# VH-VL binders against o94451r108to261: the designs that were tried, part 10

Target 1, 154 residues: o94451r108to261
Amino acid sequence: YSRPFAPVVHSRIRFRKSPFYDILEQFNAPFVVPACVGTRNTISFSFHVTPPALSKLLNDPKQYRVYLFSTPSETIGFGNCLMEFPTPQMELRINNQVAHANYRRLKGKPGTTNPADITDLVSKYAGPPGNNVVIYYMNSTKSYSVVVCFVKVY

## First folded at step 4 (VH-VL)

Design a14 (framework fv_trastuzumab)
Fold by ESMFold2-Fast, scan of step 4:
Structure a14 (fold): chain C 154 residues (1-154), chain A 117 residues (1-117), chain B 107 residues (1-107)
Amino acid sequence: as target 1 above (154 residues)
Amino acid sequence: EVQLVESGGGLVQPGGSLRLSCAASGFTFSDYYIHWVRQAPGKGLEWVAYISSWGSYTYYADSVKGRFTISADTSKNTAYLQMNSLRAEDTAVYYCARWDYDAFDIWGQGTLVTVSS
Amino acid sequence: DIQMTQSPSSLSASVGDRVTITCRASQDISNYVAWYQQKPGKAPKLLIYDASNLETGVPSRFSGSRSGTDFTLTISSLQPEDFATYYCQQYDNLPYTFGQGTKVEIK
């Protein structure tokens, strides 16, 4: 009788439901972007796109995307987390390429900020070394948590 | 003394090239996005391009895309606008401006570019 | 692209007058509008950001407001130094776009 296998499962952040996409899978444990006032800071982490997700990205690129989400760290234990980036003064790089996204907080209505679409920057190879994420930023008065997710868009 | 100072403007023939410089002083250049905004004589303001303070993110207006290239040298606290294949409609005063979250809070004095035969 | 339509293109006013300039966005841009003043031969100067917030050092006679996609810059009592051209700008999406400008002239 063998002991049960305990797979590594990432803590899930529960974002407010969007009419424009469904979150199907979260590829990483929430990564903290610390508060940083008056000084530039840099954080980095890595993630792997699962083979099933890669298969869907390759076979149906119109419906499946990879998005980077952010929310205030203080809220991640609750449901209905709002999509909000740490600061509009940030740069996101995936595999040393810049992601082009609007990092501005709130679009007049809470929760209307779009996640960063990084699909075209993600490696289409499931093996090592995976995907490197680097965030350069300044003037964040609170900490944020960042996750990379596999989504279906509508 | 927070300032932006443009240079490099002048008279050039259609099809020619010019490189504009935007030198920053009195603040940390790498902390801000730097933009170029132009104004044709007697006309309104037109946004042209910007570069992130780290030099890796750029965006261009469709009217200049493929002809203009924005770059930055953080060691010199200077942004550049390389303008190729210039046209008469590119004639304008070119301003560099600092983007601070919600607005252009600091503007240079402008440098005149005239494209004519 | 988001289009910003300013009205009027020009107006004539006297010192002490209340002046209003309007700017209409082609789509909902929330509060993401800034206003600038430009005097002849000079660079633009920031007056208002986030639709209604007064920039530090700008006189309190300037104010901004929003109603839907309509934005208004108001000068409550025009001063001699206020004769200039005024521009609205949206920053909801790239490319950033400006209104065509409103010239405030001496009557």
Scores: ipSAE 0.006, ipTM 0.516, lowest interface PAE 13.5, mean pLDDT 84

Design a15 (framework fv_trastuzumab)
Fold by ESMFold2-Fast, scan of step 4:
Structure a15 (fold): chain C 154 residues (1-154), chain A 117 residues (1-117), chain B 107 residues (1-107)
Amino acid sequence: as target 1 above (154 residues)
Amino acid sequence: EVQLVESGGGLVQPGGSLRLSCAASGFTFYDYYIHWVRQAPGKGLEWVAYISSSGSYTYYADSVKGRFTISADTSKNTAYLQMNSLRAEDTAVYYCARWDYDAFDIWGQGTLVTVSS
Amino acid sequence: DIQMTQSPSSLSASVGDRVTITCRASQDISNYVAWYQQKPGKAPKLLIYDASNLETGVPSRFSGSRSGTDFTLTISSLQPEDFATYYCQQYDNLPYTFGQGTKVEIK
């Protein structure tokens, strides 16, 4: 039994399978990054690492990671969602620290961008409201949905 | 020293409600996940629920989903377990426990909940 | 849910005996097992975490080991204060689950 306002688990986005990682858990409900043309915008949200994920993260940080995923919002109701950031003109901050990741898609191959590895920026025991995510961006022609996931890497 | 102290247990009739409290001293809930674990008389340990260090994330055992609600008041450094629609099988000593990395390292003394006539 | 099956459910032993308690996981849970000691009327006390790591302040006669999905708690030389019930717990996934307990009784 779930409660409508306090769900036990979040709605899961089904990303295209990767040979380099398996998504084990999604920590937040999809957060919308709205389209933004000709101006700058900022969005923020928070997430928490569950206790079993936290244990794995602390003991095996090279085998288990925390990745931030993004996909066009119009596709989140379907499987095989492509990993794609809203714009290469963005800055991601986790707990006020810059996450260094490649936000550009590969030439001619949409959806081949890797998720952002934010593992080293995650607080083990975050105070309220949890681990803070801030995205600064401009020139996104469509809306995107962002989730933070616990992954096993190979 | 670091302590957790439970209160609020007692005798309640089937279908009734009860609220348990778990007060922390020597540390803050902002730094830890807080769990409830129960033990029926003469039986083993059963995990019930947790609340995250921020108070925003919760998880419940299937046996209590929809009936129990875990919450925290960070200003009082106290976690709560609101128990509704209680059943005879909910009779147990309820422990509040702190999760630290790979284990429950600090446990409260327990508070007895008896669901009976 | 991940099931943790302990054996034996109870055992009788004398001071100085070597005692072994086994816990079997229903699936691969790596090293994500903790062991607790509980004395009558008291809360559980942490003994071992991450399958084999001894908690600070716990006597060295206690040890934990793993072989596949089998986890063992060993007391190398039982002392009077060790008569208690012992529980294993997995923390690989939610919900967290405990073994049913092993009661170590005096012979």
Scores: ipSAE 0.217, ipTM 0.733, lowest interface PAE 5.3, mean pLDDT 87

Design a16 (framework fv_trastuzumab)
Fold by ESMFold2-Fast, scan of step 4:
Structure a16 (fold): chain C 154 residues (1-154), chain A 117 residues (1-117), chain B 107 residues (1-107)
Amino acid sequence: as target 1 above (154 residues)
Amino acid sequence: EVQLVESGGGLVQPGGSLRLSCAASGFTFRDYYIHWVRQAPGKGLEWVAYISSSGSYTYYADSVKGRFTISADTSKNTAYLQMNSLRAEDTAVYYCARWDYDAFDIWGQGTLVTVSS
Amino acid sequence: DIQMTQSPSSLSASVGDRVTITCRASQDISNYVAWYQQKPGKAPKLLIYDASNLETGVPSRFSGSRSGTDFTLTISSLQPEDFATYYCQQYDNLPYTFGQGTKVEIK
């Protein structure tokens, strides 16, 4: 047997449960955002929305979203991973368009940051080259791992 | 054909060491977390350890922490479980398994480790 | 650690019977439960993932459901090849933990 519609199967990051969404699918292998102190850095990677996920986005856009998640790389092997971006002052671009999201957590409360909702920036075309992700950042004291996931919202 | 094949099991005395191998074929080894799950004779399944797809992150069950070490050689598409200071309660069939999103979708056939005097 | 308590430990059934196996998590784990079938001398085989999704190639008589922290595996009409031991597994948090297993035996 094999599971349906997993052209490239990736190691999953287990994030803390949210009452506001369920993670249904992870589209990419965790991508490392290296530590960067004192200088600016840019990372780039691509992902593809699977045909079943794309169908759900087109047919029921009220319930299904595409979110970008981040967590410290040192913890990605552990369950209950905290949602935390590399730096509050980062810029995220999807297909060369700026994603407007809050990258800052509440002071003293790690893991209170919401994932970035990139649904409206994702290509509705299923063919190549897929979706390009670019993160511009500076002053990250540790490495982070980033994944793009298909979610059902409540 | 997607496959995991374990080897290295055998009979060993208490306090001894043994190294298990898990050879992967038919898929991109670096895209998956590889886990070890064991089963004592006539008992249930017990999770032992994993190694991340990058090979950089590992986690161990408390019962084996400090005695067992998981590692991987990406050039050989093989994961290893080095078992030191073995005890009678470590006697089990050891399975390696591939973690795919939300389940162990591929399991090896298992290799028997017997710890006895 | 998250404890998965499986019941019953064993049951006797006849071909054609409806079989229900339950698994209770010690805390809320959302839908992060998989079910496996194991036949004597063989490795486990995945049946259900994400609480209720049927793995490709698994017969439709198998189904999974969730109610709070209670998870159920149902076999609607037991076949001869279904006599086996069944395990639930949580993957909400490390360490991953399994239920103790339910052996389905011929009556």
Scores: ipSAE 0.006, ipTM 0.512, lowest interface PAE 15.0, mean pLDDT 84

Design a17 (framework fv_trastuzumab)
Fold by ESMFold2-Fast, scan of step 4:
Structure a17 (fold): chain C 154 residues (1-154), chain A 117 residues (1-117), chain B 107 residues (1-107)
Amino acid sequence: as target 1 above (154 residues)
Amino acid sequence: EVQLVESGGGLVQPGGSLRLSCAASGFTFSDYYIHWVRQAPGKGLEWVAYISSSGSYTYYADSVKGRFTISADTSKNTAYLQMNSLRAEDTAVYYCARYDYDAFDIWGQGTLVTVSS
Amino acid sequence: DIQMTQSPSSLSASVGDRVTITCRASQDISNYVAWYQQKPGKAPKLLIYDASNLETGVPSRFSGSRSGTDFTLTISSLQPEDFATYYCQQYDNLPYTFGQGTKVEIK
């Protein structure tokens, strides 16, 4: 299967390949989390789950998940982006519910951080403007780009 | 009690425009994706377009991209299909259908669009 | 696009017969197949979703099954109201695609 017809797409971030999942679809255009030093900042955006992704999430939730990815904005044009959150001291909320994920990375191994699994917080039938994402953070020395993706896990 | 009712079909000349309406009753419109599916005389079903439950996201079949626009008015529980630059091959009965998580569980009765000179 | 090839295009049957309609996907689509019944002049009606799940209110004589990329709709004992055209549909990926239909006619 290649591409006779394309799905609805946003500008895609190309993340480094993982043996644990494949990214099937990106639900939003990359959203910038700006650098912020010495003050607290909050960003918010929304996304929508497409009908094919909705079917798979409801019928095979062990095999299909919704993950939130982050990578330094400076690298999004390079096609081998590392999974890295803006700061380990952040709070992610989906539809006003806290997402419990590990935002730290292993020392000496940048890009070994797992994306945040937000599947159980997603409203599959969200009304306007869609599923709400809010990130509260402080002390990010550079900007990051965030996307919500539909993934198949192994 | 749960119903979708189409309207706005008719006879139009090639290159003309029509706007179809799909009125929902008996359920919360904004909880569902609304799709349009068409059927040419004596032919099978062809998927045309969808609009998300939020009204913000749309997708179109390649055969209608750039010519058709789907929209929704959540306050009126109504979805619309604006059809421009109509061609003879757009002649069909147009159904609106509600998408649950697996399938089209509720369909309207259909409205006939005839594109003819 | 994912192609759904349906067979036969038509069949003639008698009341009480076992009727089998098949649909083949051009690629692996897991269980993401629905079946619809359409009577002349009417909108389609959902019969089966997720390859084998019977929609509420649909008679138990209808059943669906999957083997790889092959999907089957079976009517175990055909009734007079079952003479209609049947369509399979994949919902694994956009654009959604339908089989060309199978017309079940009275013998």
Scores: ipSAE 0.013, ipTM 0.632, lowest interface PAE 7.6, mean pLDDT 86

Design a18 (framework fv_trastuzumab)
Fold by ESMFold2-Fast, scan of step 4:
Structure a18 (fold): chain C 154 residues (1-154), chain A 117 residues (1-117), chain B 107 residues (1-107)
Amino acid sequence: as target 1 above (154 residues)
Amino acid sequence: EVQLVESGGGLVQPGGSLRLSCAASGFTFSDYYIHWVRQAPGKGLEWVAYISSSGSYTYYADSVKGRFTISADTSKNTAYLQMNSLRAEDTAVYYCARWDYDAFDIWGQGTLVTVSS
Amino acid sequence: DIQMTQSPSSLSASVGDRVTITCRASQDISNYVAWYQQKPGKAPKLLIYDASNLETGVPSRFSGSRSGTDFTLTISSLQPEDFATYYCQQYDNLPWTFGQGTKVEIK
């Protein structure tokens, strides 16, 4: 049961705070990367960098970045979500270019992984069909939710 | 602090049944895939089965398919291996192990199952 | 199934020796290999994951490397506590499979 003009919707993921960045905007609804054990899988989705974020990226590239975040899907309705990728052996492509990031965390210590910095791979021009995200992976033990966010770095 | 403890092993006759338990402590059970790995006396390690963190996915080695069933009770932080139609070749120490991305990082101490007449 | 073949099946070594154990996959499995140490009567202990990454708390004398489908575990200077059986494991495809083990014995 929802109120007619105030439905409950979880459209944003609340990640554990970092001393190195603040999340200013989330560009997409959480995209599910399903569990995939003993086989290879590929998922794809698109997102758009909003005009205000694009303006900040172009005018102040030292302070603003675009990061791809991931967290276990079961936790996305909670606050303090841990930054954790589906598998350390994944390949992330943005607009057909490989994103070079460390998808591995400190062993036994979830949440020590940094989000993938995809700033240099996203389109900075008006009128694109959106930014294409492709994740190739195998041996993901559980489902993950992926979001692309605009961040301010310190 | 982080532990897996197996129980339920023992002597059983061929064709008999046995249920092993794997109790987890010091971590959230439902965040990890839990596996069973066995080792026959004087032999190497053999992977047996897993259950996913959600409980929705299970997989079994061909040697045990149709005879063994893996399950979990999240409220008790415990995984189970129900072993039916046991054979002499199932004699082994059975370990439960936690899978964390790319390795078994936590193992129980094992429980011995002996199948003999 | 992916077969993992270890060599040698056993070796005799002295304290201070450099020990090398090899594991060969029957097909390309990228870096999806872990190494475990097992002492008599004990559960296996993780040493190396993702072919070359050292598990926290494992001594730096242990290292892993990859060349194609060949994976190597090296102990740079064998210590008394290192006499054990070592296993490789692949996790590229189900069923997950272990090598047959390499027993490192005292000379």
Scores: ipSAE 0.006, ipTM 0.539, lowest interface PAE 12.7, mean pLDDT 85

Design a19 (framework fv_trastuzumab)
Fold by ESMFold2-Fast, scan of step 4:
Structure a19 (fold): chain C 154 residues (1-154), chain A 117 residues (1-117), chain B 107 residues (1-107)
Amino acid sequence: as target 1 above (154 residues)
Amino acid sequence: EVQLVESGGGLVQPGGSLRLSCAASGFTFSDYYIHWVRQAPGKGLEWVAYISSSGSYTYYADSVKGRFTISADTSKNTAYLQMNSLRAEDTAVYYCARWDYDAFDIWGQGTLVTVSS
Amino acid sequence: DIQMTQSPSSLSASVGDRVTITCRASQDIYNYVAWYQQKPGKAPKLLIYDASNLETGVPSRFSGSRSGTDFTLTISSLQPEDFATYYCQQYDNLPYTFGQGTKVEIK
């Protein structure tokens, strides 16, 4: 048995701890949302729900959720990453359904941006290539990294 | 009738390779995660790997990571386990099994892999 | 990895006996345990899922229960076809892990 390599700095994002949830699993490698100034842009990627997460979501849906997290790409190597969406001018769709979340951060108020709760939009048994994520956005001055995570809520 | 049928097992020398097949019938193959579980002669069950229903995502036990590759061909309703750099301790009956969110509800009959010189 | 420790490793019983097999998880895994029966030369067969739910077609003499990290499989009145090896399996986290098995032999 060989010890696995330490996590690659850009492959696992370590977000600031929350009293409201624990991140149990990250379903995808960070997906880059490129900077986009003055024009509209669209990115898409897919993820699958792992078998242990499927079991929990189907048998205990009050305790387990699927959240979409975002953080500036420049910070993902440092840990304690801040939850921050690319721009308030964005639309998130999961399997072609709009996710309703607060994409705005208000300066000076702690914890003003929460991850997007996409649990009710996720297909646990999605066909190829899995659950589809689409982000439509404009006016992002820097790049962001997006991950979908399995969380336990309190 | 829901079935999984393994094939491809046999005798191979240490360092050699084998490819196992798991043919599915009687259900929609692309709706289920397919796993491989092995059992050494006279020993218990050991989980090996899975491939997601989409075929895009895989996970491996540490004992086989880097040596085994799981894949699927949806057009043939078949999952594969490519086994490279085989060792004596890989000798086992290999089962493919379907995961139905709470359990392995359907298992193949198993195929024997013997790694010896 | 989550370790599943089964006891006993083997037992001898007679038809009509009540048989109890135990499985202990190394950490809290809630109800995420399945039980399988395996007869010599055959693939495992699902008996119980979600710690206590009986799989369709499995006789009602089989039951499962949980107490903390301890899980039990009970056969209320052993039949001739029940002589087999039994395995518990956790599915709380990857990698999935099995107990080492309990062989139920005829007395």
Scores: ipSAE 0.026, ipTM 0.673, lowest interface PAE 6.7, mean pLDDT 87

Design a2 (framework fv_trastuzumab)
Fold by ESMFold2-Fast, scan of step 4:
Structure a2 (fold): chain C 154 residues (1-154), chain A 117 residues (1-117), chain B 107 residues (1-107)
Amino acid sequence: as target 1 above (154 residues)
Amino acid sequence: EVQLVESGGGLVQPGGSLRLSCAASGFTFSDYYIHWVRQAPGKGLEWVAYISSSGSYTYYADSVKGRFTISADTSKNTAYLQMNSLRAEDTAVYYCARWGYDAFDIWGQGTLVTVSS
Amino acid sequence: DIQMTQSPSSLSASVGDRVTITCRASQDISNYVAWYQQKPGKAPKLLIYDASNLETGVPSRFSGSRSGTDFTLTISSLQPEDFATYYCQQYDNLPYTFGQGTKVEIK
């Protein structure tokens, strides 16, 4: 057990269990991506990877990853949240580098969308400041909440 | 090889200004956070400021906030510390340092700044 | 701000001695401590990071340990090149803070 970088306890989103990874730590409070229909919008926020998580990433990058998760804001208090991006018409940048991920849902299989693997775009250095996240998007009919998490993959 | 080289130190009068430079070589400058740490003559180390690898984040010790500005030019692999409204208590050797894995793993040689009449 | 209180401020030792330097954090900072060696007229050099991890190229006679908020740097058998000033540093939170230093002098 490690202390978080900031002593603020983040509100944790409870995502549906995946056989492919376990969520070990959430680095930020849920950040709202507002609904945006018929226009473009941009949101930005930062997060810090804790020193213990950075140690694991550098020591064993095959076993530990940093993933960006998204889920409809309306569901975050209910648990069993589905991994779902705001819109396929989005671009995610970490520290001004484009993150390549599949932002589309599979038809008939809600919750099967993978989180964005941003591990290779994250600063590998402990402490503040953090990592900059920018999301450019359009045509999101509802608001979404975004968190960056430390995960163990299988 | 991996190296940080500082320049720009000197003697200035109180209220004056100096710009320090920190030139990086032997590594990808934009992959690292660059910090400034100072040491007054005969005293210990004091953290001053940093700039993130992206250049988007800067932070300052309260003692220098509003007077010092940190910046970077990635095309020149160089970080800068612009020091305005200098005071006698700013007299120190100024080191630039690279924040590596959980520590300052590479340090410059230091450049002396003396603020006196 | 997190205060790092280092002790002793100075010590005299002979080659071959076991030297212990301690650093106490004003609050729980987990393992987020680094140790540096500084020789006269030179920049500091990293010895230990994450409380107990030895930096590459640093002699194995150097070691670090943690007990609660107390951190210890140990030199198991002091060598002539080890006469220097040693600093601890916390990186749990900004501003980063250093101990006041321990000068290891020849006896």
Scores: ipSAE 0.005, ipTM 0.506, lowest interface PAE 15.7, mean pLDDT 84

Design a20 (framework fv_trastuzumab)
Fold by ESMFold2-Fast, scan of step 4:
Structure a20 (fold): chain C 154 residues (1-154), chain A 117 residues (1-117), chain B 107 residues (1-107)
Amino acid sequence: as target 1 above (154 residues)
Amino acid sequence: EVQLVESGGGLVQPGGSLRLSCAASGFTFSDYYIHWVRQAPGKGLEWVAWISSSGSYTYYADSVKGRFTISADTSKNTAYLQMNSLRAEDTAVYYCARWDYDAFDIWGQGTLVTVSS
Amino acid sequence: DIQMTQSPSSLSASVGDRVTITCRASQDISNYVAWYQQKPGKAPKLLIYDASNLETGVPSRFSGSRSGTDFTLTISSLQPEDFATYYCQQYDNLPYTFGQGTKVEIK
């Protein structure tokens, strides 16, 4: 049912399907990571885990995860968006803790990069102030869009 | 199969101009950053210029800024280096190289540019 | 600009020797270093990326390591085909910069 009291839905990025996970929910509107050539830049945004997602994380933490996705901004209007980070020269922090993820793709194969698994860094509390995301980066020749998603893993 | 091939090198007098081409094959050109790296005879490697996969962003070494222009034609899978106001110190083998995140993983064979006095 | 200082400029070693080449960055560049091998008359070939990751197809006798702003390329047991010049490169910031090169000559 589409009811007037339904929550506001963010514009969704449609990533290529993975055999390893399904994207169930996107927690934020796509956040632009601007191109940054020859210098360093920092972006910051926040997101909240919805109560239904939080319930699943608490009751079944090995089956449900929170992943951070990135894709070139130019392609977000298309389906089958590639998972690709702005640069391997980046640091991702969730609630002031470093997220350890591989930001590099297999050489010669765009879109082989996995999203960053930030589940263990996310607050399991649905109230304010939410979760803070900070990306430190450099040498990105194009802009990227970043979303935090609730996923089911296989 | 995955290749970069340079062309356009040759002998030119100081103050002259030359245009180098870098033809890519076996991969999607617009998915990668293309760079030019040069090497003077008997010397080390020197980074020259970068063009983004979209062609919208360029960056140049200070030694060539204002004289060299990098460009790309993604429909032809070809990058170009237009070299103006050439100097003797620009004499080098010029390589185009593909940057994929962590390194120059594919290099062309190089093309020799000689700027004689 | 970030300066990459390589040492030694050249070395001579025997087949089977352990060879270490060092590269020092003028500032903290994290792990953003690649190493290349160049044989006379040829284009450079990637050996190591991200300071310590071995490129596919490169023999396991090659390894890279980091200590602060110091980076090392090690060849555990030198082979005749390893005669070449080796370059480090930083990719922490533009302009990308290379070390001056280390020529490895077999005795």
Scores: ipSAE 0.007, ipTM 0.567, lowest interface PAE 10.6, mean pLDDT 85

